# Ledger of designs, part 3: miniprotein binders against q9vhn3

Target 1, 154 residues: q9vhn3
Amino acid sequence: MDPDDDLVLENEAEEIERLQLPEELKKPIDPEEEDERVARIEFNCSGCEMHEMVHYFGRKPPFALGVIYPEDNYVMRDPFQPPPPRWQSKPEYYIAMGTKCSICSKTVCKDPGCSFYYTASFCLPCGKEELKNWPPEAQARIRKQMSVSQGRQT

## First folded at step 2 (miniprotein)

Design f5b
Fold by ESMFold2-Fast, scan of step 2:
Structure f5b (fold): chain B 154 residues (1-154), chain A 88 residues (1-88)
Amino acid sequence: as target 1 above (154 residues)
Amino acid sequence: SEKVEVKITGSDPEELERALERIVEEAERLGAEVEVRVEDGTITVTVRNLDEETARRIAFEALELAYRLGVEVTVIINGKEWVIRVEE
């Protein structure tokens, strides 16, 4: 069974109040709203400890009007912004969390320590393996990304 | 008003200059204010005084520009990032 000890609910106060209401006073959950609003897709970065539930995986998230990615992305609706009312056709806010490596298909977040993009997304290990096959400009970029340190030398 | 930031990176200075000129030209054509910053081979163009529809037009034009010039473009609209790159 899943542990409930450390669960944190989105809109915690509203969820707690809802759970305390008699069943007759609870509004039924709209299946369409539940499918669109609940994050059901697990995203785990293979390069770090980022673990999140997201709402969408693909190129054209329906809640992010005008957004078309060149490859499939894991996309979360912005948890800090309320959605627009249903009677308004306004874009919703979103956060692109990461993607799949084009070579090994491992999931990676967009942190420079985890992934590199050149025409497609790569986890850093796969990017390093492909380094010699890339044009000089891409080689220079990923080498800089890997070699930059926190210390200043000036 | 909306704000759009466009970051352009590349190794060819002629490509970077063409990308900058085109983005500035489009923003000015649409009546937006433009700020340019150049740091360590990265050109950041900040476009202000846009509505959401105009911001999307600039994002679409940046995509076309990235494809035509083979440059990498990051578009930021209202704090959300769209990374636009040519797949080939």
Scores: ipSAE 0.000, ipTM 0.101, lowest interface PAE 18.2, mean pLDDT 60

Design f5c
Fold by ESMFold2-Fast, scan of step 2:
Structure f5c (fold): chain B 154 residues (1-154), chain A 87 residues (1-87)
Amino acid sequence: as target 1 above (154 residues)
Amino acid sequence: SEKVEVKITGSDPEELERALERIVEEAERLGAEVEVRVEDGTITVTVRNLDEETARRIAYEALELAERLGVEVEVEIDGKIYVVEKE
């Protein structure tokens, strides 16, 4: 058994080799993308039992291209929507979970039973306190919202 | 400015042609040349005029798709062959 014979067989096997795709090609490693997909920001609504981890807090979520909020929002990548293929530069689907009350800074979700938006976000207790200072249109809206949410049971 | 070729070969023409349609259309939008051949029960999709990064992404997508569908596929990138086998 000559070493040369072994090398010839090795070279022929390598040329006809059917290999599983290298891990680099199977999963293009982007440390930034991997880190972005881990939800690290804790979101707890002060008005209900909503507790979720989210991916972003701010006005311009990078994965929701073209979206600019008028105030900082807690935003998560939509877990029920498939992400775009790795080679497409398309924005991902997202869910705005909530924000901070503009008066007391407590975290509130978007549920009508927890928050109200008029020029800024308010938790319902602060919204009820500010109601008298708003135009009739906004007063009617929050009263209707509160009327609907009163029927909500745990 | 190195341009590479990706060749995707499978033994289930009807299923793979349908499944790869999105990849083919997007590759054409990126300026790639795409050729689809069906011969003796085998489908071969050849994508030309790709940069290395785009070739790797297309190859990865094809292999991931084959694994999800449980279909046997060979992918060739610049003379190297990679295989997904139905287990």
Scores: ipSAE 0.000, ipTM 0.213, lowest interface PAE 10.5, mean pLDDT 68

Design f5d
Fold by ESMFold2-Fast, scan of step 2:
Structure f5d (fold): chain B 154 residues (1-154), chain A 90 residues (1-90)
Amino acid sequence: as target 1 above (154 residues)
Amino acid sequence: SEKVEVKITGSDPEELERALERIVEEAERLGAEVEVRVEDGTITVTVRNLDEETARRIALEAIELAERLGVEVEVEIRVDGKTFIIVEKE
């Protein structure tokens, strides 16, 4: 089976689904919105090998209704499935892949081996240097996280 | 193998217990291996021995429970050696 044939079949199935929808449920096709479904933003974690293309960088992703992050995040739209058809009124899911360290601006993923959050995101090296200035509760949390992260290393 | 780690945080013990119960029940229904850890008012549920589709279903259910029960949830999904975290915050 040719992978390209799947794309043709999917387009045909989507057209059939669209034709079967009540007129009230059909969404207008917006060329700008279609462009937004292409992942154009490169995300490379500085603490591990994770490299992904994401759809958004910022605090309020337009495709994630009601979600407002306290800081800018790299966000991927539904990484496990093709996006839902544009004419379909369906909740769209997302994954926050990572952010930028608030001190050095390096990109880091959300893995506890790569970043720590306390009022803002920090890469582990910057978090380790900054921990002496944090409350005891925050210091305890980052130390536990770093200990767990070292346990994950081979 | 695929892994889903669900971190539940909230101030109401009853809401935390309901969220935990539902996530564990769904994971067990799907044949996954479940591990529960409680630390500093946070409940961490680790689910193993599941495929990518099942991992996604558990993650989405945890997010829905966060909205319904008013608890904060963070879901970590590990697929193909990559880690993704989904956060539902008010």
Scores: ipSAE 0.000, ipTM 0.206, lowest interface PAE 13.5, mean pLDDT 64

Design f5e
Fold by ESMFold2-Fast, scan of step 2:
Structure f5e (fold): chain B 154 residues (1-154), chain A 88 residues (1-88)
Amino acid sequence: as target 1 above (154 residues)
Amino acid sequence: SEKVEVKITGSDPEELERALERIVEEAERLGAEVEVRVEDGTITVTVRNLDEETARRIALEAIELAFRLGVEVEVEIDGKTVIFVEKE
């Protein structure tokens, strides 16, 4: 095991050793990679006023160990968690902010006034149009959700 | 593949209870056997005697509950772990 595999050289002699490594073993210096903890993906819910910057869009966020979503999600790292040491693969806290509607591709958050999930994510307007094609249990669930959402909006 | 394990973690006991009831009701509706364990603020539901289609339905129901109720739900199916965390 190499416990110092990702350790940064802190003195001049160690820096020279790093620079003399074979090119294939030399770690690239990438400004974007150094900034991977900065949220750069804009998440804007089409159904409400939620606007956030997130760190990842996809099914398998690399910073969240063991997480695999059934569809692509916008995922934010917990902004209050300190980053794990570079030599340690440690799971981080995360927040799934939302996804894209499977019909119209609009971005929606998880609020019941904005989206509904049945086998895939739907914005609420698309869900209302599709519900007649769903099984009775799914229709009952979205109707209850829509009733709550209408009450909150009035 | 014939077993689904669901772990529910949350801060609101009433939301946890509703999530548990919904998962149990869905599993029973599909003819599955359910075992529930409560320990240190975590509810673990183990569902057995499932075919592949039933296991998939229960996994999807757990995912929907995580999205709707703002709880953390960990689902294991076919040895694969899926974790969902809602905005807190």
Scores: ipSAE 0.000, ipTM 0.146, lowest interface PAE 14.2, mean pLDDT 63

Design g12b
Fold by ESMFold2-Fast, scan of step 2:
Structure g12b (fold): chain B 154 residues (1-154), chain A 82 residues (1-82)
Amino acid sequence: as target 1 above (154 residues)
Amino acid sequence: SPEEERIKLLLEFAELLIEYAKELAEKGDLEEAIRLLKEAELLLEWALLIAKELGDEELIKEVEELLKRVEELIKELEEKLK
């Protein structure tokens, strides 16, 4: 038998740290909550190389306090943020990655070079086709957005 | 690092949203401008979280300064709207 097997001692520092942690931090509160924290919805922008796994698609992400979007968005939780303890009500960090084009349903990110917003979201190709049907003020706004994006690139 | 690249991407997107929001505000679309600025604020808050975790003092400062500008702009537009 290996004599070193008899020399395994408890890590006292580890035991002390475990005693100092609230119970809520040691175990996931709910398997359902754990499932919601796993990014399982694929988001790929059709206009650029943006691709991410996100946690939610819809108007009212349950993890975002007080947020209600006017249209369905792909929403990502911060991958580095652990679940908050149940006694804390601090906001969870999140990002709205993008949406679906209202005409072709292709996914697009929030980058001004990929999508336009005028009462609803449009991908660049559909936005260009619909421009003639919009009021002049809306057309001017989208052209300004494109100009800003190009200016940013240089 | 992947974290530094993510911060850069978040900052670039936030800057684009801020510029677009400013154009919308100049055109009188204040409600839409405010909405976009709040989205930019969320991106910057996420970038700040990552920067603080990395301990990069220069990035933390840069993100905090940009957040301050966004918060000031939101207040300005909200006052204009009400």
Scores: ipSAE 0.000, ipTM 0.100, lowest interface PAE 20.8, mean pLDDT 69

Design g12c
Fold by ESMFold2-Fast, scan of step 2:
Structure g12c (fold): chain B 154 residues (1-154), chain A 82 residues (1-82)
Amino acid sequence: as target 1 above (154 residues)
Amino acid sequence: SPEEERIKELLEKAELLIEWAKLLAEKGDLELAIFLLKLAEYLLEEALEIAKELGDEELIKEVEELLKRVEELIKELEEKLK
């Protein structure tokens, strides 16, 4: 909560720049971090043609510190965001690509045309079959999601 | 002596890096915290060499104890990354 914490970090940045560093410390590599930067988990959406390699499947991705999902997600490092400045806290940028349908276990991406979320994730076919059995609030939300998705299919 | 002044500078820098690393670890920036702790380790190893040249047994022990604490902290933070 102390707003002066940023000033302490900024002042110390000048000191660290004046240090004579061995070559290995100028380019630190953690073997665990290096392994995690290689996408090894295949993700295929059953509702569309999305096919990507991701870095993690689960609820607590290690590169997204402080993030805990309510269900297991396929998570990829964000390809479009540069890493934050070295002298500030360094939250990793990431994208939750998708999950597994809670009914049929098929893999689906986060696109509204492929999946819906209401307390849990559902693929489009399972969601449509369950729609009439859900509370009115859930029905309204899912129908809005479907209509927005279909309206943007040009 | 110039050697004693150098050791004090190295210890001051190492302590600042350790404090900065603790702050960053509390904020969740474990990668940068580990980097700063490894820099502190490097400085303390230099201070240890100079202390051994001076033959100051008390200072040697002080630097070795600080190095041990830094190594333990690095291991703790590296485990949190997993």
Scores: ipSAE 0.000, ipTM 0.174, lowest interface PAE 12.5, mean pLDDT 69

Design g12d
Fold by ESMFold2-Fast, scan of step 2:
Structure g12d (fold): chain B 154 residues (1-154), chain A 82 residues (1-82)
Amino acid sequence: as target 1 above (154 residues)
Amino acid sequence: SPEEERIKELLEYAEILIELAKELAEKGDLEEAIRLLKFAEILLEMALYIAKELGDEELIKEVEELLKRVEELIKELEEKLK
């Protein structure tokens, strides 16, 4: 996030407006495209109270330029940002909310009290059962995470 | 990919502006031709930004070559206008 680069892109946006953009680029986002900007995918963490509507489930969210996840994630567009103009190709802000456990398929958020990542995402119960099969460094990491998590569960 | 589709849209629009600018230049409307080419240049710079974020070397090179051609056209028309 170079602030100078962002400033350059914003100045170009102002110059484009000054150049009297064709009407096609000024029109509101298509109704079909607007449907993609409405959060319709329900995300409910099985490990805590987190419940949000998200915009995307998958590895490569179209609104997050250059982002490719190693596994499917539930991703939300920034709810506080309006849609960018059609001609502005600046990356949108986004939040990765969570994923599905690779063993039981239950949805879990990114909180250390709910999930653990090692080659794939695991809910804590499944991660606890699998840890014996992992390298010592991964086992140490999940044990440390679980010791922190104990305070929240009680 | 969505990023590739966005680059395609920017490139297609830039090509429309470049063709229109050439037509205007042939008719002697150099100021309007230069204005459209500068607009195409901005669209291509946006496409280049996205291509660099994708790390697509072939696409980066394609956009850079098109940008260079547009820059040369602008310079040529500006010289005629002086």
Scores: ipSAE 0.000, ipTM 0.113, lowest interface PAE 16.9, mean pLDDT 71

Design g13b
Fold by ESMFold2-Fast, scan of step 2:
Structure g13b (fold): chain B 154 residues (1-154), chain A 82 residues (1-82)
Amino acid sequence: as target 1 above (154 residues)
Amino acid sequence: SPEEERILELLFKALKLIYEAKELAEKGDLEEAIRLLKEAEELLEEALEIAKELGDEELIKLVEWLLKLVEELIKELEEKLK
């Protein structure tokens, strides 16, 4: 059984709020460039668990020179890289994550388990409903995709 | 073709891992992010073999770019771990 003791600090060390970099090593931040690099568009696949923020939705992403899609795509810039350094020639790496179903407008990724492409993108449920309207080759392709996604072989 | 279906499956799985790794890295879980990126690398290596068998030059280029991207991301995150 010890008696209670009060502790009194004799001295105190100064705390460092933050580490400063030399002015010459500090890059100037361009607000316009910063805005362009921030992903602000939500992409959620309705057919699976893919959920990401992307940088663009449309047919012609301005940052992907020479790229024109036949339909609107959700496009992501490289998530780990700042604007490309000079030795990485344009274009910067980009990826089309998915589209909207041309019938129901639900968002779907490019996975065969989630979407089907025939002249336009369709979610699998809408593709199945329109199956009879497809040419025979497209019918065979979507049936195969559906059987594979169900874990069955033709 | 079965090869085309397989490569799409591999590419999609790899992309999911890459994006999941990005979220983990942003949250500071660098070790787990690196683990997922290495898993994505293995999937992309298999996809590259299939792309070469198909002789699809554009697909080969795409997969090689993804592999390069993943390799650079792993190096960057390993450097942050110090």
Scores: ipSAE 0.000, ipTM 0.136, lowest interface PAE 19.1, mean pLDDT 68

Design g13c
Fold by ESMFold2-Fast, scan of step 2:
Structure g13c (fold): chain B 154 residues (1-154), chain A 82 residues (1-82)
Amino acid sequence: as target 1 above (154 residues)
Amino acid sequence: SPEEERIKELLEKAWKLILEAIELAYKGDLEEAIRLLKEAEELLEEALEIAKELGDEELIKEVEELLKRVELLIKFLELKLK
């Protein structure tokens, strides 16, 4: 038995070496690990402090089988669910985080305090400006969303 | 079918355990990593038997390949504990 004399990590390089795993433990379970598993797309809501990295922007996320959005969405794989194995026909778990305003193209999350959907997505400022042009049903819905988010007392 | 539902549950549970074990191994908790991998191995063995009953050759192959990799991981981690 020839143990090291130094049991205390005295420098960062030696600490890194001690923490290294065999190559087989460096992503051994996913031999076809895709770049798409890394969240590389920035999603920053213009209406609140929601800032996240997401996996996809578009209408048909490849990991969400059978899902087709009417407009481009920022989609994140659910971080709390394991991805289904490749042999399963079940789609991966996912969260649609938000989209781009159809008028000003600013990024907005799905929160009622940030965006409104009527045939397309709108940030609240653009929705308010176009309010007069909406059908009564859409006008009632956006006003209700704004009232709920403000905690009106009446 | 109940068989198809069972195998999906087993595979999802095993995959979650494998991912957690890899994170633990990276953090240096080798004993806990080995424990989770052995739990995953048991679930995968059950899933393999169901896959054979269903006669799904592609699924059988995929489960066997994953099981083999889990067995290799356990061996490597056990060698590091020696």
Scores: ipSAE 0.000, ipTM 0.110, lowest interface PAE 18.3, mean pLDDT 70

Design g13d
Fold by ESMFold2-Fast, scan of step 2:
Structure g13d (fold): chain B 154 residues (1-154), chain A 82 residues (1-82)
Amino acid sequence: as target 1 above (154 residues)
Amino acid sequence: SPEEERIKELLLKAIKLIMEAFELAEKGDLEEAIRLLKEAEELLEEALEIAKELGDEELIKEVEYLLKIVELLIKYLEEKLK
């Protein structure tokens, strides 16, 4: 194993990717892999104005190596990270945007002003209705979250 | 493994040749650029055979992608020479 050799190979591959190729040479070789990079799943938070297109909905996003969620999540590939060179296998960065409320199934982002997690995800309206049935510790936690969300904008 | 190190060596040499070919093409030396690209193609073919022996499907795919780019670039430059 030589980490320096690996780094040099990675730098060379990235350098070639940055080269300005004629248009006919820029076409992707694997249409499926390019297609997977287009965000086609609409995510709209019911608690705020967050509206984004995401790449995945589920528990095991294939581009987020080693990540397994306890619930299905809406996951976006990091839009600020350039894609790794096609001849180099590299895990991609990701953003978990939100999930579905376990009671009403409305989509909610992970902002404390929109959702609360206690064994499962809840939108704040459903969490407020259910909190009487929860242990005091969970009740205290959601009440604190609701207090902090006072600074939330429309 | 020795096979993995051999593939890395072949890929590094091929990438260097491809970069040198771009510099030569920019200077207008298309014949020499094509020659270097064909040399890179031979190195990538060797890397592909080793990748196939290892059964590394992702590496096979990556090397095939580089080979296709080199083939397209050779064709592009040869068209300019006609």
Scores: ipSAE 0.000, ipTM 0.222, lowest interface PAE 11.5, mean pLDDT 71

Design g23b
Fold by ESMFold2-Fast, scan of step 2:
Structure g23b (fold): chain B 154 residues (1-154), chain A 82 residues (1-82)
Amino acid sequence: as target 1 above (154 residues)
Amino acid sequence: SPEEERIKELLEKAEKLIEEAKELAEKGDLEEAIRLLKEALELLWEALEIALELGDEELILEVFELLYRVEELIKELEEKLK
């Protein structure tokens, strides 16, 4: 494929990704009137006190070069960084805040005390309940996260 | 530490079972080979739990690699049994 074909496929993929967003997370009908640097998507972790406004929900944030997630993520553009005057293969700063649990659909941040990733994201309670049904490597990883949170002593 | 000695004992016992299972598989005793490999998995899982409690990343990785190899071998032998 030539570069022109790649650009067409990339634009189509971004359109499909946007169509998959819940109505509550979509930008207004005329997105061109929205300032993309204003965070308008609410992110609230069900496992801790994290509550932030983010700029994007999906797999490929347009402001993050070379970033493609295997699942939808809540992503914040760095609000303190001024827009770059020009691109020189330099990515813009961004923060991936969290995702939705694949079992219960609750929103969770990426803190080890709130979520666990194995082929998909899980809130910690759902992960613990599914633990014995996973391969040994996944069981060991989640147990390691649990030991850090509960084995921490003064 | 006593925990490190226990991990060493578990790993040595598991390696012996794996070697014995390989010899049985070469002789065509697939069912017995699979049985020994599953016994090795139990020992390796116990070693992994101890390694995780110690937080020794090098031991954790070593046990993971053995667990992965044993599970692959079990799948291979079960396929031959069909």
Scores: ipSAE 0.000, ipTM 0.066, lowest interface PAE 22.9, mean pLDDT 68

Design g23c
Fold by ESMFold2-Fast, scan of step 2:
Structure g23c (fold): chain B 154 residues (1-154), chain A 82 residues (1-82)
Amino acid sequence: as target 1 above (154 residues)
Amino acid sequence: SPEEERIKELLEKAEKLIEEAKELAEKGDLEEAIRLLWEALELLYEALEIAKELGDEELIKEVEELLIRVFELILELLEKLK
């Protein structure tokens, strides 16, 4: 067919992609979708004062298409980004807040002062207890992390 | 095909909403007219997804052109609301 047809289709698709309905004209959110956007999962870090409500706990958050974690994470939608219109399949921004310690199951945030990752997530107390069983490289990393955290201003 | 019938249904519903919105705009009910046009956009985006799944390039183009026209009408009505 005519090559110009491809150019016209591409230009029109880009125009539609650029045409965003103003926030005030968006259709009222369906009750089910509105419920999905309410953060109902409580996340309390056992190592610091972080306390937040999050939207998801698991390995594959549905609003972050193409993201698969090696372990379950507590994930919240970015509160500072407006949601995309319902007809757009563009993934939303998200923040991974933390996980559960693989040994004691306490919730712990991603902060170096609270958790350590080596094949799985550990709270610092459990990481310290398991230190002797890890390779030298992992031992060096957690010791460095703990020394920095001891001098850290929170 | 069921997909072709669905696209036809969506386009017919969108056209009806567009006509209703035009009538409301003529009566001065601009905000309600814009709301109906937003509903038409939702139906057209559903039709676009189905058309893309079918790989029907002409149908995709037809739906995209209608989407642009609906957006132009929304912008026109927004200007009248100033």
Scores: ipSAE 0.000, ipTM 0.147, lowest interface PAE 15.1, mean pLDDT 70

Design k1a
Fold by ESMFold2-Fast, scan of step 2:
Structure k1a (fold): chain B 154 residues (1-154), chain A 82 residues (1-82)
Amino acid sequence: as target 1 above (154 residues)
Amino acid sequence: SPEEERIKELLLKAFLLIWEAELLAEKGDLEEAIRLLKEAEELLEEALEIAKELGDEELIKEVEELLKRVEELIKELEEKLK
């Protein structure tokens, strides 16, 4: 009976209707994601004065979709970039700050003066001690890295 | 109802201001982006009052979430201006 459709329209005029927001604005902020925005992990580089709070330690930061590091990294959400608006696609901005030395487990940042990467991360002292066990190409790379650091002494 | 139409107007206008503010922030026009976000905040506060008067729990939560996000974005952009 089509007359029932007409009655429905009249009834809707008397009822309080919910406002229809764009779909993007209807996505609530996940309480777990909101907690993840607070940096709770202390990162302190053993080779320099770098000290920062970070959001994650591991290989697969959940806020950086599709990112898998070859080793555990200290990762922070970029403090200078706002997260994308609720209606924009991910991934969110992030910075890998550093890692743990694979030999001594001391925390080191990614600065060339603090760490060296060859299959894994090493603090410079441990990297120098392991130099003899590396291929010539890796030995050349760490020596060049060290010479650049000394060449910037004004 | 007049209240329903008012909320609809306020939310759509706030949405447009937030959208424009995000575009301005991407261009580095942070001061103008903050101004538009604060205007959106005022509209959302008005919408929240009306939603509370209507007793629409779902709409109240939705507007509160959007308002929280706008406040967070304002703080982020204000920190960049320091």
Scores: ipSAE 0.000, ipTM 0.108, lowest interface PAE 17.1, mean pLDDT 69

Design k1b
Fold by ESMFold2-Fast, scan of step 2:
Structure k1b (fold): chain B 154 residues (1-154), chain A 82 residues (1-82)
Amino acid sequence: as target 1 above (154 residues)
Amino acid sequence: SPEEERIYLLLIKAAFLILEAKELAEKGDLEEAIRLLKEAEELLEEALEIAKELGDEELIKEVEELLKRVEELIKELEEKLK
C-alpha cells in the first residue's frame, strides 16, 4: 500500500535509476565490444521454463577477466551493471546462468530445482542416480536442495 | 546461491525491458512499450515465486513493489491507446 499514489511515477524512476550503472563507470564501447554485447546464444533450461539469450558458452569468457570456470557455462554479459537487490551487498557484473549436465548433456540452469554441482554439473534426475557415489557431505547438500524445491508444489 | 543468481538475473532483465519500454513510450510507440512491460511483468512474477520459496521477506517486498510500478505503467499506456 502506498500512502501517496501521486509519487508512484517518481518512485518508479528512482527504482530504475538505482538499477543503472553509475555514469562515471561507463566507458566508450569499442566497436568489437559493442557487437559482443548482442546475445546470440540460446539458453533453454530443461528443468524449468527459463528461456534466455546469452552472450557466451565456454570456460573463459573474454569479457570477464580472471574468470575461469571448471566447466563450460552459459554466461550473460550485462551492458549495465545495476546494484544487486537490497538483501545482497556484492555487485554482479556477469551471470553464469547454467551449463550442460555432465551425464545426459541436457541444458540446465543454476536453480537448485534444476541442477546440482559436485565436481561437475548434473541435472537433478542424473544427480539422484549418482548421489550413491558421492561423499556424505555432497549427499546431504543435494537432499537439502530437494527439500527446498518442495515449496514450488504449494 | 543459484536461487539468488536466478532472481538477480530476472531483475536485471526486467529493468532493461522497463527502460526500453519507457524510451519507446517517449517516442510514441505505445504498443511495443506495453509489450515489453508485459514481458518484464512475467519475469518479475517468476522472481516473486522464487522469493516466496526462499521466504525472503525483503526480496518479496522489492519484487512486489516493482510489479506494482510495471502494472501501473501498463495501465497508463493502455489508457493512452484508447
Scores: ipSAE 0.000, ipTM 0.128, lowest interface PAE 15.0, mean pLDDT 69

Design k3a
Fold by ESMFold2-Fast, scan of step 2:
Structure k3a (fold): chain B 154 residues (1-154), chain A 82 residues (1-82)
Amino acid sequence: as target 1 above (154 residues)
Amino acid sequence: SPEEERIKELLEKAEKLIEEAKELAEKGDLEEAIRLLKEAEELLEEALEIAKELGDEELIKEVLFLLLRVYLLILELEEKLK
């Protein structure tokens, strides 16, 4: 009974539907014409065991109209949102899973044990080194965050 | 706003419970760890409802991210109990 630490929630109904598509309806594959709904980008946090597939890396995901992030983010579609009924259009939500540290470029998730945000994203080791250069409010916030996550720094 | 203060309180309490649960899991106290994680889940579900009422898409995504982490950790620990 080995626990599956790499479990990713899949929409099996969408997978089955895709497999049933007649060959006549399949278009030639061009990288620019690939279906953005398939999570193809691997996200591995350097600070913890988080290992997830995501749909996008960047500031402006093309599938999220009007969304612009202040930093490049690894973005996943909401895995808890069921597909909308055929007669109804629901708004879709997206989860920013993480980013790259602005100093060391290591990939980190948004967990307080892994990263800290002040004007830019930092892994906790880099954030701790930058602490002296930040305003008192930001210093108090990261110190509180580090006190509850001691021993998890990468 | 009162809503922003409530979300901050809920997120801070949930993060603390997640940290305590991870420490309990490392010590082999899996049942107590799962109990704390389920408490964190309830707090995050309340935060999600407030975030949806505010229509703050970025905050909704942040809460969903934490909820996903709690869910995955519960699954991992429940598998270890089998």
Scores: ipSAE 0.000, ipTM 0.322, lowest interface PAE 11.1, mean pLDDT 73

